# Ledger of designs, part 141: VH-VL binders against q9h9l3

Target 1, 176 residues: q9h9l3
Amino acid sequence: PRKMVAIDCEMVGTGPKGHVSSLARCSIVNYNGDVLYDEYILPPCHIVDYRTRWSGIRKQHMVNATPFKIARGQILKILTGKIVVGHAIHNDFKALQYFHPKSLTRDTSHIPPLNRKADCPENATMSLKHLTKKLLNRDIQVGKSGHSSVEDAQATMELYKLVEVEWEEHLARNPP
Below, E stands for the ipSAE of ESMFold2; O stands for the ipSAE of OpenDDE; V2 stands for 0.75 times the mean of E and O plus 0.25 times the DockQ between their complexes.

## First folded at step 7 (VH-VL)

Design w89 (framework fv_nivolumab)
Fold by ESMFold2-Fast, scan of step 7:
Structure w89 (fold): chain C 176 residues (1-176), chain A 124 residues (1-124), chain B 107 residues (1-107)
Amino acid sequence: as target 1 above (176 residues)
Amino acid sequence: QVQLVESGGGVVQPGRSLRLDCKASGFTFSDYGMHWVRQAPGKGLEWVAVISYDGSNKYYADSVKGRFTISRDNSKNTLFLQMNSLRAEDTAVYYCAREGYYQSSAYLRYFDYWGQGTLVTVSS
Amino acid sequence: EIVLTQSPATLSLSPGERATLSCRASQSVDSYLAWYQQKPGQAPRLLIYDASNRATGIPARFSGSGSGTDFTLTISSLEPEDFAVYYCQQYDNWPLTFGQGTKVEIK
């Protein structure tokens, strides 16, 4: 009975040569994988590179997108006080311009037991696609038209559930 | 604008130690995983080591495990490679390299920027 | 470890000709393959990532194709500055590995 959610964000390139990553979509799912939030988000700066190969975001998605400030408020309302699971989640928090307590953060790219189950080096960071393929026998991020942040958030939650008992016990003995 | 500058190379005797530095500028260093890649004279490229954005995860090629230590100081935008128990086989140009930006739950471990390299010669 | 085998070792061609370079992996790397160009005394330069995506600033004459175990780098019409050594690199699994290189030289 835990208050736990998983998050995945899509970013687009803004700033000089599109080198700045700005939030353009966010998906949040609950413990069972049900969608709690999924919105396209309008960055306050001009989009130089949609990064569509990865993000799946196109110009039409920006027409009715939620402005960043409003979306941020909605998202933070969902995340505050909950255990938040993500993959390389610091990137999502940076795009949200948000600090979430380390004690309530779970990053599936930094869980040694998860890598061990996947027959990967414990201290190397593995992609979500690789871990999902090895541990769940499922292909995500298929094709060249962009990723689904809903699919990624769902996969991330399922991966965490594989090591949840072991990892929560570890964190109780070794608080961050 | 993105720049990586290696330093610390030189001639060193077998069994000795050497530290390489890589100074980064023109990007938010703390957002990227960083790598060391080496190239022996007249030979191909060999991956050496990786460190995560925050320094919490490190991994090494089997040829250097137990001898080399990768580290970083994000407050100084600097990557390090401490090389101990050097062997003649470690003679190479050492490049620091930035992995691609993290995007949509994908680690893109191709190298979009490289330093100019620093030569390490291990000779007796 | 995943072994990448590049062929041929050397391509001797003239400016204006098409160059086709092969990279074969000992096991599937999906599309997690990059191509680099290196000139003597210089650091490698990224050309292609994710098998077929051109890096920013790379001329349209460079293209990549393939997936799984079989990959190709094509230069549609060689320019004088394209005579260099080319390396493929996989990033699907640890350790990261490079091919041994293909040298494209003037005939």
Scores: ipSAE 0.551, ipTM 0.840, lowest interface PAE 2.7, mean pLDDT 91

Design w9 (framework fv_nivolumab)
Fold by ESMFold2-Fast, scan of step 7:
Order: structure tokens, then C-alpha cells, then sequence
Structure w9 (fold): chain C 176 residues (1-176), chain A 124 residues (1-124), chain B 107 residues (1-107)
């Protein structure tokens, strides 16, 4: 079987009035939750809004951050050919300006069995925070200092592992 | 600039159907979730339905579930709301609304742009 | 369903005065709260998102604060164009819900 990793990114606001979401941090963990990549990333455009409440990004994190083009190359090298797990993973791929094959993509915000286990409506997109609390009895994204993309990636992998067997069987019968 | 233009509103009898359209411009339509929000005359705002960026997932308010269907055509930058089995209590101005900026670790379903609204009146 | 309660229902003030609007949630919504302004015959306009971030083009006199269950929208010095209805909205959980509105009217 292919290797599996989980990804979570953080974005900051760039462009006029901070309207554009630009990649500012990326964390990737392996199947066991070990960190494979975790870097602050400098957007090519001026940062208008750090979105610190959500991103956890502050000006000091940008001082030695990896430029976007270089970080993107490093990240894509890790993701290529692997099954990539994420929550609302389209947002991560969009920020990376990257297309990952649907057959190798797993989005924990779009797995009906996962919502079913959480006693949530199967069609509603539940936040990572809510699913993690319901199914793992763990609080993530706590406090005012922003989210940890490492914590989010680790929680995402653990959530996927709860439905991995049944979801992989479903995908084998119903290829994307 | 971002623009949402709604059409399809009108007067319709109870039990009939009506389709609302929302034409989007000024942003990459296929990157954002889209919503319908309604407002009954003289009342507050009520969320109606959401559709995913790619159309693969949809969710509805309990009051419209089973009667309304949200859909989108990303090639035409257009959002739709098919309203069946209309009731008097569905009378409202219907707004097309765009989700805010995307953030990986959070779903930010505030509405940074709204259409001007289209009035749907359900009366006998 | 998360219920948002806005208070007061109506604020009667003069231009130049400070307006303070409250929004209270029936359970924590963290910072997933937005504020909108609506004038008669117009669509709502986003003022504040993520509890405290001003939207594009919104004047500095508008500020948002709070987290959890208690949120405040402040207009430091009312301008004539600020007399409108204001709504809060949570996006922490489904269904998305709005407060019933606070009308800011001229004395």
C-alpha cells in the first residue's frame, strides 16, 4: 500500500486589505504522528493581516521563514505519490497552488462514516475541533494564541485511522 | 470587484416551485463555498443552505430540508436554489452569500459578499 | 442550535455618541462570530469577522471584541450613515445562526 501522511497549513492575509489567503506555515506528520515537516513560510506578498487568533502567526515567525517557492518544493516532494490526509484539505492544496490526485486524497471533513461515529449529520461539514472532541475526547485549538498546525495534522491522522479500514474498502468499491 | 447578482424571484402560489439563480464575478467561484440566506419581511436573517466549492457536499436548514435543493455550475460561475413545495412561511428576500477567506485550521463561514436579494412571495 | 441574543433591541442616540451593542451566545462559539450592518432596502454588509477583525473598507470607528459567549460591537463616534440595524452571526456550529438584530436609530 502507499505511504500515508497528514497535512495542515496556516494562512495569513495578503493582497489589498488582507483579502487573499497566503500560506504561512505547513506541518506534515506520518502515520504514527511523527513530524516530517514543520516550517514557517514567507509569502511572496506583503502580509496585511496575520490572522493570529487562528493562524498563531506573528511578525517574529516571518523573520527566518522559508520563502514560499522553496517551501512549496520541499512540501510537494513529501506529498508526491503518497496518500495525503487533511481536514478541508482543498484549502491546503489551494494555498500550496498544488493539485493532488483525488485517488490519493483523504478529506476528514467529507467522510460520512466519521460524522456517523460522532453522532453528527453525515452531510454537514464538522470542524476538526468538534470531531476530535467527540471521537478522541481531546480538546485542540484551545486558547487565544492561534492554532498549531502540528496538533491539527496529528489529530487529523488519528481521526482518519478510526475509519481507515471501512473507508479504504468503500473507495476500492467506489473509486473517485 | 466581487459581485453577486440574483434573479428568479417572484410571486408564486403555495405548493408550487421556483428557481433562484446567483451569478458570481470578480473572484474564483470554484474556490469558495456558497450559501443562501433569507429574510422574511420585517424580520431577521435566517441561514438556508450551503454548497461546497466543488458541489460535492450540501447542507440545509431543517425548515427547508427535503423541499429545497442547492446546486452550482462552476463553469458558468452560477449558484442555484430550486424551491419546491413552497409555503407561505417561505416568503422572504433570498440572498446569495459568499464564504469568507479560507483558513486550513478553521472553517470561516462568515459572509464577506452578498447579492442584493430577490423577493419570493408565496401567497394564494 | 446556538441561539444568539442581541441587546438592546433599540439604541436611540445622536451623531457623535458612542454605541455599544451586545451579542450573547447560548454556548461558546470561540471567536467564530461576525457582525453585519443592514440599511433599509439593502443587503447586509460585513463589518467584523473572527470577533474582532474589521472587514475590507470598514472605518476604524467600528471595533469588535469578545470571545466564547459574550461579544460586543462598538462604534466609537456615530456618523449619520451608521444608523442602521446590526446583526451578529456565529459560524462555530450548524446550523449557522444570526441574532435578532439591534436597531441604532437617531434620537
Amino acid sequence: as target 1 above (176 residues)
Amino acid sequence: QVQLVESGGGVVQPGRSLRLDCKASGFTFSDYGMHWVRQAPGKGLEWVAVIWYDGSNKYYADSVKGRFTISRDNSKNTLFLQMNSLRAEDTAVYYCAKEGYYQSSAYLRYFDYWGQGTLVTVSS
Amino acid sequence: EIVLTQSPATLSLSPGERATLSCRASQSVDSYLAWYQQKPGQAPRLLIYDASNRATGIPARFSGSGSGTDFTLTISSLEPEDFAVYYCQQYDNWPLTFGQGTKVEIK
Scores: ipSAE 0.580, ipTM 0.861, lowest interface PAE 2.4, mean pLDDT 91

Design w90 (framework fv_nivolumab)
Fold by ESMFold2-Fast, scan of step 7:
Structure w90 (fold): chain C 176 residues (1-176), chain A 124 residues (1-124), chain B 107 residues (1-107)
Amino acid sequence: as target 1 above (176 residues)
Amino acid sequence: QVQLVESGGGVVQPGRSLRLDCKASGFTFSDYGMHWVRQAPGKGLEWVAVISYDGSNKYYADSVKGRFTISRDNSKNTLFLQMNSLRAEDTAVYYCAKEGYYQSSAYLRFFDYWGQGTLVTVSS
Amino acid sequence: EIVLTQSPATLSLSPGERATLSCRASQSVDSYLAWYQQKPGQAPRLLIYDASNRATGIPARFSGSGSGTDFTLTISSLEPEDFAVYYCQQYDNWPLTFGQGTKVEIK
């Protein structure tokens, strides 16, 4: 049994016209969905666009938020040596400025058996919302007040568990 | 400055093949999904194909499935569309389009940047 | 597939007038809807994404509203450069689909 966690991050827009995505919240849950980490994170650059519709982040959340460098250290300590599950996880790693070994990474947006089980095109990249509705009959990312990275991380872990046995077997036969 | 430049369009006979290229600059190409969208003369927009950021996932409109193949070379910042078994109904301006941004485990597949388009005419 | 129906097909107005364009989806697309402007001989230009967010550089006279199945693009006061074809696009489900377009033409 390898230790496994799921991660989901929220980004805000920084840089010219808010085009750069900077980390502003990170949630990590364990195999059973218990929260291991959930903090608002202060980007080192000026926030141009809070992207609140999606991120759920507002100016108030940046007051006493953990500075990026400190948060990054805490997060990497949790992720190192574990199997990390995420949805479009390359974006989370990019925001963390972190490389996680491909052999220990599981991206629920790139697992063909998961799409097949959802009666979705096997090689299309499906949204977390769509897969969660199809496979768990649960609505996530609802409303206009922004998404919960805790909810997203929990849903991501539950989705992975639906194909875990099949996918781990596939990876053992076809190492990355 | 973001730019997408298509090339490879031209006049071909039905049943032949053509390859379209789209050269990207001004953004980290390997971070974004890329799409092809076409528009027949005097008609509306039709989505054709998508490829994920790393090339591992691809999906096609039913009208081109089995005939068209999308691919990318991230080392060259280039997107491709291989069009086989071309039909008169494939006559269109083909646009390369970049996905918006990723947010909260959601791929927002609006197209924030488009190429200038390249005309493909399938005619006998 | 999700069908997007735009109405009216053609809107004939004068500069300074308000334009209201409708896009209706055959099933809910939540807020995963974008609007594009296309001028003759040009590529489409993103105006609105996520139903109501103006894209960078788009003038304040353009606004989007709606959720679920009913969406509206409003141009509060038409400028000469606004006479063009407008398309809505959903990105909630595969395949991605566009409306058939609304042509905004000078009266």
Scores: ipSAE 0.674, ipTM 0.883, lowest interface PAE 2.1, mean pLDDT 91

## First folded at step 8 (VH-VL)

Design q10 (framework fv_amlenetug; at its last look DockQ between E and O 0.03; V2 from the best seeds 0.00; counts 0 for: pae E 7.6 > 2, placed apart)
Fold by OpenDDE, look of step 8:
Structure q10 (fold): chain C 176 residues (1-176), chain A 122 residues (1-122), chain B 108 residues (1-108)
Amino acid sequence: as target 1 above (176 residues)
Amino acid sequence: EVQLLESGGGLVQTGGSLRLSCAASGFTFSDYAMTWVRQAPGKGLEWVSAISGEGDSTDYADSVKGRFTISRDNSQNTLYLQMNSLRAEDTAVYYCAKDWGRYSYGYAFDYWGQGTLVTVSS
Amino acid sequence: EIVLTQSPGTLSLSPGERATLSCRASQSVSDDYLAWYQQKPGQAPRLLIYGASSRATGIPDRFSGSGSGTDFTLTISRLEPEDFAVYYCQQYDYSPYTFGQGTKVEIK
């Protein structure tokens, strides 16, 4: 069986009018929630919008941030060959300029059994915060200081573990 | 001036192989993701495959997975598409397209080549 | 995959008229990741709009994009002779990055 990791990224706005979501922090945890990676990352382009209220990223975090190319290499090394769990994970991969194989990807924002367990419509896209509250009875992303990518990654992994057996069986019968 | 020039198209039999090339100039090639998009005669556009600027990440449409391989040589500013096990439905003009965003992946395409025609006959 | 359905299939108008093209997505698409292209016969597509409403470099201001969620619109305020072509929408929010089937704007 392949090892699983969960990933969560924080992005800032770069490019014209800040339309490009650039990686500014990345956190990766293992199956047990242990932190494997947690770094502030310096985008290769000028930051137009820190998106602080959501990202939690401030200018001071960029002073000693890891250059994107270096960080990307470190992150990809961790992800390669693993089942990667995330919430709306396509955004994380896009910010990483990396697309993990679909067969090895688990997106908790698109797992009907998870929504069903949370008494939500199976085909709805629910927030990580909502699912975490409903299924784990835990409050995340509280306050105005922005998100904690480590906290979010851990919550994502715990959510997935609730439906892991059922979903893995489903995927085995219905490979993407 | 940004320029993209496809080559390698032609007539090939079903089950055959073909390798397309796209020569790029006028921009820092390695800073941009590149994509292949195809268009069957008289039909619409279909996304085929994409590759990151560094060439270490690739993505494919389900219709070509396992048969096509996208690659690039940044030292030569060239994008490639190796097509194996070709089928009649692969018949199309193949365009190489530049990602709009520098240091981005999977964004809109601001420059396109003129395309190269691939015809697969049974 | 996300299916983009464009309407109408064909739009017959005269120069100077307003053109409104629709693109409907089978599921919600971020407005940051919706593009419009123009393609003339025998030519490669040309980017018109990205991020649903941002005009690409060199694109005349008569072209505008709007919309969010599942409904997006391309508007040509006053058609010029050179605007008669096929127009495609594309989402690049989720792989595969699908195109609509296209709308042909033809001269009446």
Scores: ipSAE 0.637, ipTM 0.883, lowest interface PAE 1.0, mean pLDDT 94
Fold by ESMFold2, look of step 8:
Structure q10 (fold): chain C 176 residues (1-176), chain A 122 residues (1-122), chain B 108 residues (1-108)
Amino acid sequence: as target 1 above (176 residues)
Amino acid sequence: EVQLLESGGGLVQTGGSLRLSCAASGFTFSDYAMTWVRQAPGKGLEWVSAISGEGDSTDYADSVKGRFTISRDNSQNTLYLQMNSLRAEDTAVYYCAKDWGRYSYGYAFDYWGQGTLVTVSS
Amino acid sequence: EIVLTQSPGTLSLSPGERATLSCRASQSVSDDYLAWYQQKPGQAPRLLIYGASSRATGIPDRFSGSGSGTDFTLTISRLEPEDFAVYYCQQYDYSPYTFGQGTKVEIK
């Protein structure tokens, strides 16, 4: 069976008025939740807005952060050939300037069986925080220091495991 | 060894112009933001201007906005400060400083040049 | 603009004594974006402390920084002859990145 990883990214604001989201942290965990990668990443352009209350990124983190080009190479080496699980994962891939094969991509924000387990409308887009609270009885993204990408990646993997057998069978019958 | 060497200072009349240069060596110049800081004789330090590593973003103190222009030539490892419409209160030693921030300014200044004196007389 | 007010203006001490320098901001400096610099006569400033409490590379451990919000302190635990200089604090939270007016540490 193909190996599976979960990814979560934190972004900062670059470009005019800080509206462009640029990668500033990436965490990858394996199926068991062990950390395979967790690095602060230096965008190749001026940071206008650290977005610290949500991203957890501060100027100090950028002092020795891995340059984007190097980090991207490291991350893509980990992702290649694997099933990649994420929450609203297209934002993570956009920040990586990368397209993972759809057949190997799992997005916990858009899995109808997962919503059903949470007593949510099957086609609703549910937040990671809400799903984790309802289905795992855990509070994530707690506090005022922003999100933890390691914590979020771990939660995403555990949520997917709740529906993995059903959803993998569905996708085998209905290839994207 | 990081080295910063300012040049272009001197005596200039009120309303005149002067261009300062800062030659950089010992680090990858284009990777780091750069800053000008000045110090009037017998006075404290005043931040003047900053420029990002690629030169895509700049910032200025209110006292110099519209009169001074920071720029860089990454192919020549040189930082510039074009000073126009000079006033007596611009008289100072001007320091070139390296920001430790890769690509972005607004961090601390880990290396400084020895400064170049600008004297503005009427 | 954040105004930084340093105290005392002059600190007269003997070698071996402890020096305590204060920097007060007119408004809160987020995330401890506060640096300290040393300047000797005829020389450029040099970075001592960043992030309110982290020593720059090559700075002796007798220099320490502390504080948050509006109140910051530089401490020199045992003054050495080379430590008699002017010390400036600087905030780098918001542009313009202002400096304090300086504290002169002089030999008594």
Scores: ipSAE 0.032, ipTM 0.641, lowest interface PAE 7.6, mean pLDDT 90
ESMFold2 (binder alone), look of step 8: mean pLDDT 92; pTM 0.940

Design q11 (framework fv_amlenetug; at its last look DockQ between E and O 0.04; V2 from the best seeds 0.00; counts 0 for: pae E 12.6 > 2, placed apart)
Fold by ESMFold2, look of step 8:
Structure q11 (fold): chain C 176 residues (1-176), chain A 122 residues (1-122), chain B 108 residues (1-108)
Amino acid sequence: as target 1 above (176 residues)
Amino acid sequence: EVQLLESGGGLVQTGGSLRLSCAASGFTFSEYAMTWVRQAPGKGLEWVSAISGEGDSTDYADSVKGRFTISRDNSQNTLYLQMNSLRAEDTAVYYCAKDWGRYSYGYAFDYWGQGTLVTVSS
Amino acid sequence: EIVLTQSPGTLSLSPGERATLSCRASQSVSSDYLAWYQQKPGQAPRLLIYGASSRATGIPDRFSGSGSGTDFTLTISRLEPEDFAVYYCQQYDYSPYTFGQGTKVEIK
């Protein structure tokens, strides 16, 4: 009965030696893949390592970026009351400094029926790129320019749709 | 119209201290990182220190680390550089520069002050 | 620390000539994080180019930048009398955000 969204975040390195992961981009799409939110986000502390090879974040993206506190408020307003789909989504929630109810959280990196469809071991943690290639016949994250969080969020939603009926029924029978 | 005005330079002996100030106007000071850059007489530019817009992050060149402290007072639109344990090699014109980076530093410097001369003699 | 080496040290040219200034980094610098500044005697530096090739606001189109990796170039297509100054490159990829030693462009 609840609306569903997919989220993907990109992080940069902050803190000593750039080891802390801080939110620098967040994309949210609806069930149909339409973009509801896509912003570059300025971390509350100095960026030490842009991690561009994976994050796609460059200094120029931060020029007009939304400050973290403001962006977090906007994002959480969108997420409230919705089923949130992500891939390894605990990292996204950690970067948001946020806990979403487990009953409303769907993690495509931990759905055994999805792995089964991909002919992968049910308990293996498969990359978004691998699942998307195998199940959707699409290449994402191509090249070394970093990930697109919009592209990744859209792929995550499409992957969940492949197992949505089965997994929602499973969760209804096995409440958290 | 962005304006930066340094002050507090002068003659000081080795081991002494000075505090430089930079008065800022024409922009929302607290939203931008700030930087000190120095230039020894007849020499090139040397990055000295940077501070984030909120003042929660700072960085220093190795040559000044532990001796210099960058700070800001966002209520007074003023950037500071406290320089302690001064050495002859610290003799330079010190420029206050605005980083274009909103809240964080490490971007290019779009506005500069006129500089203030610090001379360290023994 | 990334060392930037500019060449030549001094470039003697006449008004109307093309100036080509070189900046070489001791290790690769993303072109997104390379700037050029102009400094006239007794004045503060002025930002000319950022991101290796993007002209700062108000900078005439005779100034252009290019390059990637370790090799970057500032070109002044037709020198004007006001262009005789010292030019510095700067990397802002990694702290410390180092400058080159400068290239003086002087009237021949």
Scores: ipSAE 0.005, ipTM 0.550, lowest interface PAE 12.6, mean pLDDT 89
Fold by OpenDDE, look of step 8:
Structure q11 (fold): chain C 176 residues (1-176), chain A 122 residues (1-122), chain B 108 residues (1-108)
Amino acid sequence: as target 1 above (176 residues)
Amino acid sequence: EVQLLESGGGLVQTGGSLRLSCAASGFTFSEYAMTWVRQAPGKGLEWVSAISGEGDSTDYADSVKGRFTISRDNSQNTLYLQMNSLRAEDTAVYYCAKDWGRYSYGYAFDYWGQGTLVTVSS
Amino acid sequence: EIVLTQSPGTLSLSPGERATLSCRASQSVSSDYLAWYQQKPGQAPRLLIYGASSRATGIPDRFSGSGSGTDFTLTISRLEPEDFAVYYCQQYDYSPYTFGQGTKVEIK
C-alpha cells in the first residue's frame, strides 16, 4: 500500500490588495502524526497581508523563512507518489502551485461518511475545527494567535483514519 | 509588451497527432503559469491544460487526459501542447494564456494569444 | 467539476443602458476566485475582472464585478457601443478551472 501523509498550509496575502494566497508555512505529517516537514516559507512576492488572525503568520516568521522555490521542491519531494490527505486541500495545492493526482488525494472536507459520522449533512462543507471537535473531542484553532498547521495536519490525518477503510473501498469502486 | 503567438494548428485526421506551440515575449516567462484554452466553432471557452512556471506541475481536463501533454521550454520562452489520438470534438481554436499573477498558478488570464485553429476530420 | 451557469443567454440592450450578467456556481467558489472575460467576434478573450471584484488593468470603471459563494455578477453601468460582445465567467478555485457558457450582450 502507498504511504499516506497529511498536509496543512498557511497562506498570506500577496499581489494587488493581497488577493493572492501565497504559501507562508507548510506542515506535513505521516500516518502516525509524526512531523515530516514544518517550515516557514518566504513568498516570492511582497506580503501585503499576513492574515495573522487565521494564518498565525507574523513578519518575524519571515526573517529566516525558506524561499518558496526551495520549499516547494522539498515539499513536492515528500508528496510525490503518496496519498495526500488534507482539509480543503485544493487551497494548499494552489498555494504550492502543484497538482497532485486526484486518485491520490483525500480531502476531508468532501468525505460524506465523515460528515455522517459527525452528524452533519453529508454534502455540507464542515470546518476542520468542527469535525475535530465532534469526532475527536479535541479543540483546535483556539484563541486569536492563528492556526497551527502541524496541529491541523495531525487532526486531518486522525479524522481520515476514522473513515479510511470505508472511503478507500468507495474510491476503489468509484475512481475519481 | 506581452505577446503570445500560437502556431502548429491545421487539419488532421481522427486518431492523428498535432503539436502546438506558443511563443511568449514581454515578460519573465518562467515566473508565470501557462494555460491552453480551446473554443469550438460557435461555442464557449474550455479549459484544456495548465503548467507551472517551472514546468514541474501539470494538469489536464478530463476530456484530454491521456491524450494531450503540456510542456514548456523556458530557455526558449515557448509553451507546447502535444495532442495525440485526436477526435472530432477536439476541433477548436486553441489559445495560449498567461496567468495574471506573478508566481500565481491556475488563476485568471490577463494575456491571450490570437489562437490557432485545429480541425479534426472524421 | 464546478459548473458555472450564466444568465441570461442573451441580453438585448441599447447603448447607455445598464447591463447585469449573472454567473452561478454549482458549489461555493472559495476566496472569490472568479474572473470575467469579454470576447468580441474574431478576437481572443480579454480579462475584465479577477478575484470577483478586481478590475484588470486598463478596464474602464463602467465594468464592475460583485458576488461571493455561488452567485456572481458582472455589471456594465452604461453600455458603450464597443461593449456588445460575449461575456464569460471563470472559476479558478477548483481544477478543472471551468468557464461559464457565456452571455451574449447584443444591440436591441
Scores: ipSAE 0.005, ipTM 0.539, lowest interface PAE 11.1, mean pLDDT 91
ESMFold2 (binder alone), look of step 8: mean pLDDT 92; pTM 0.938

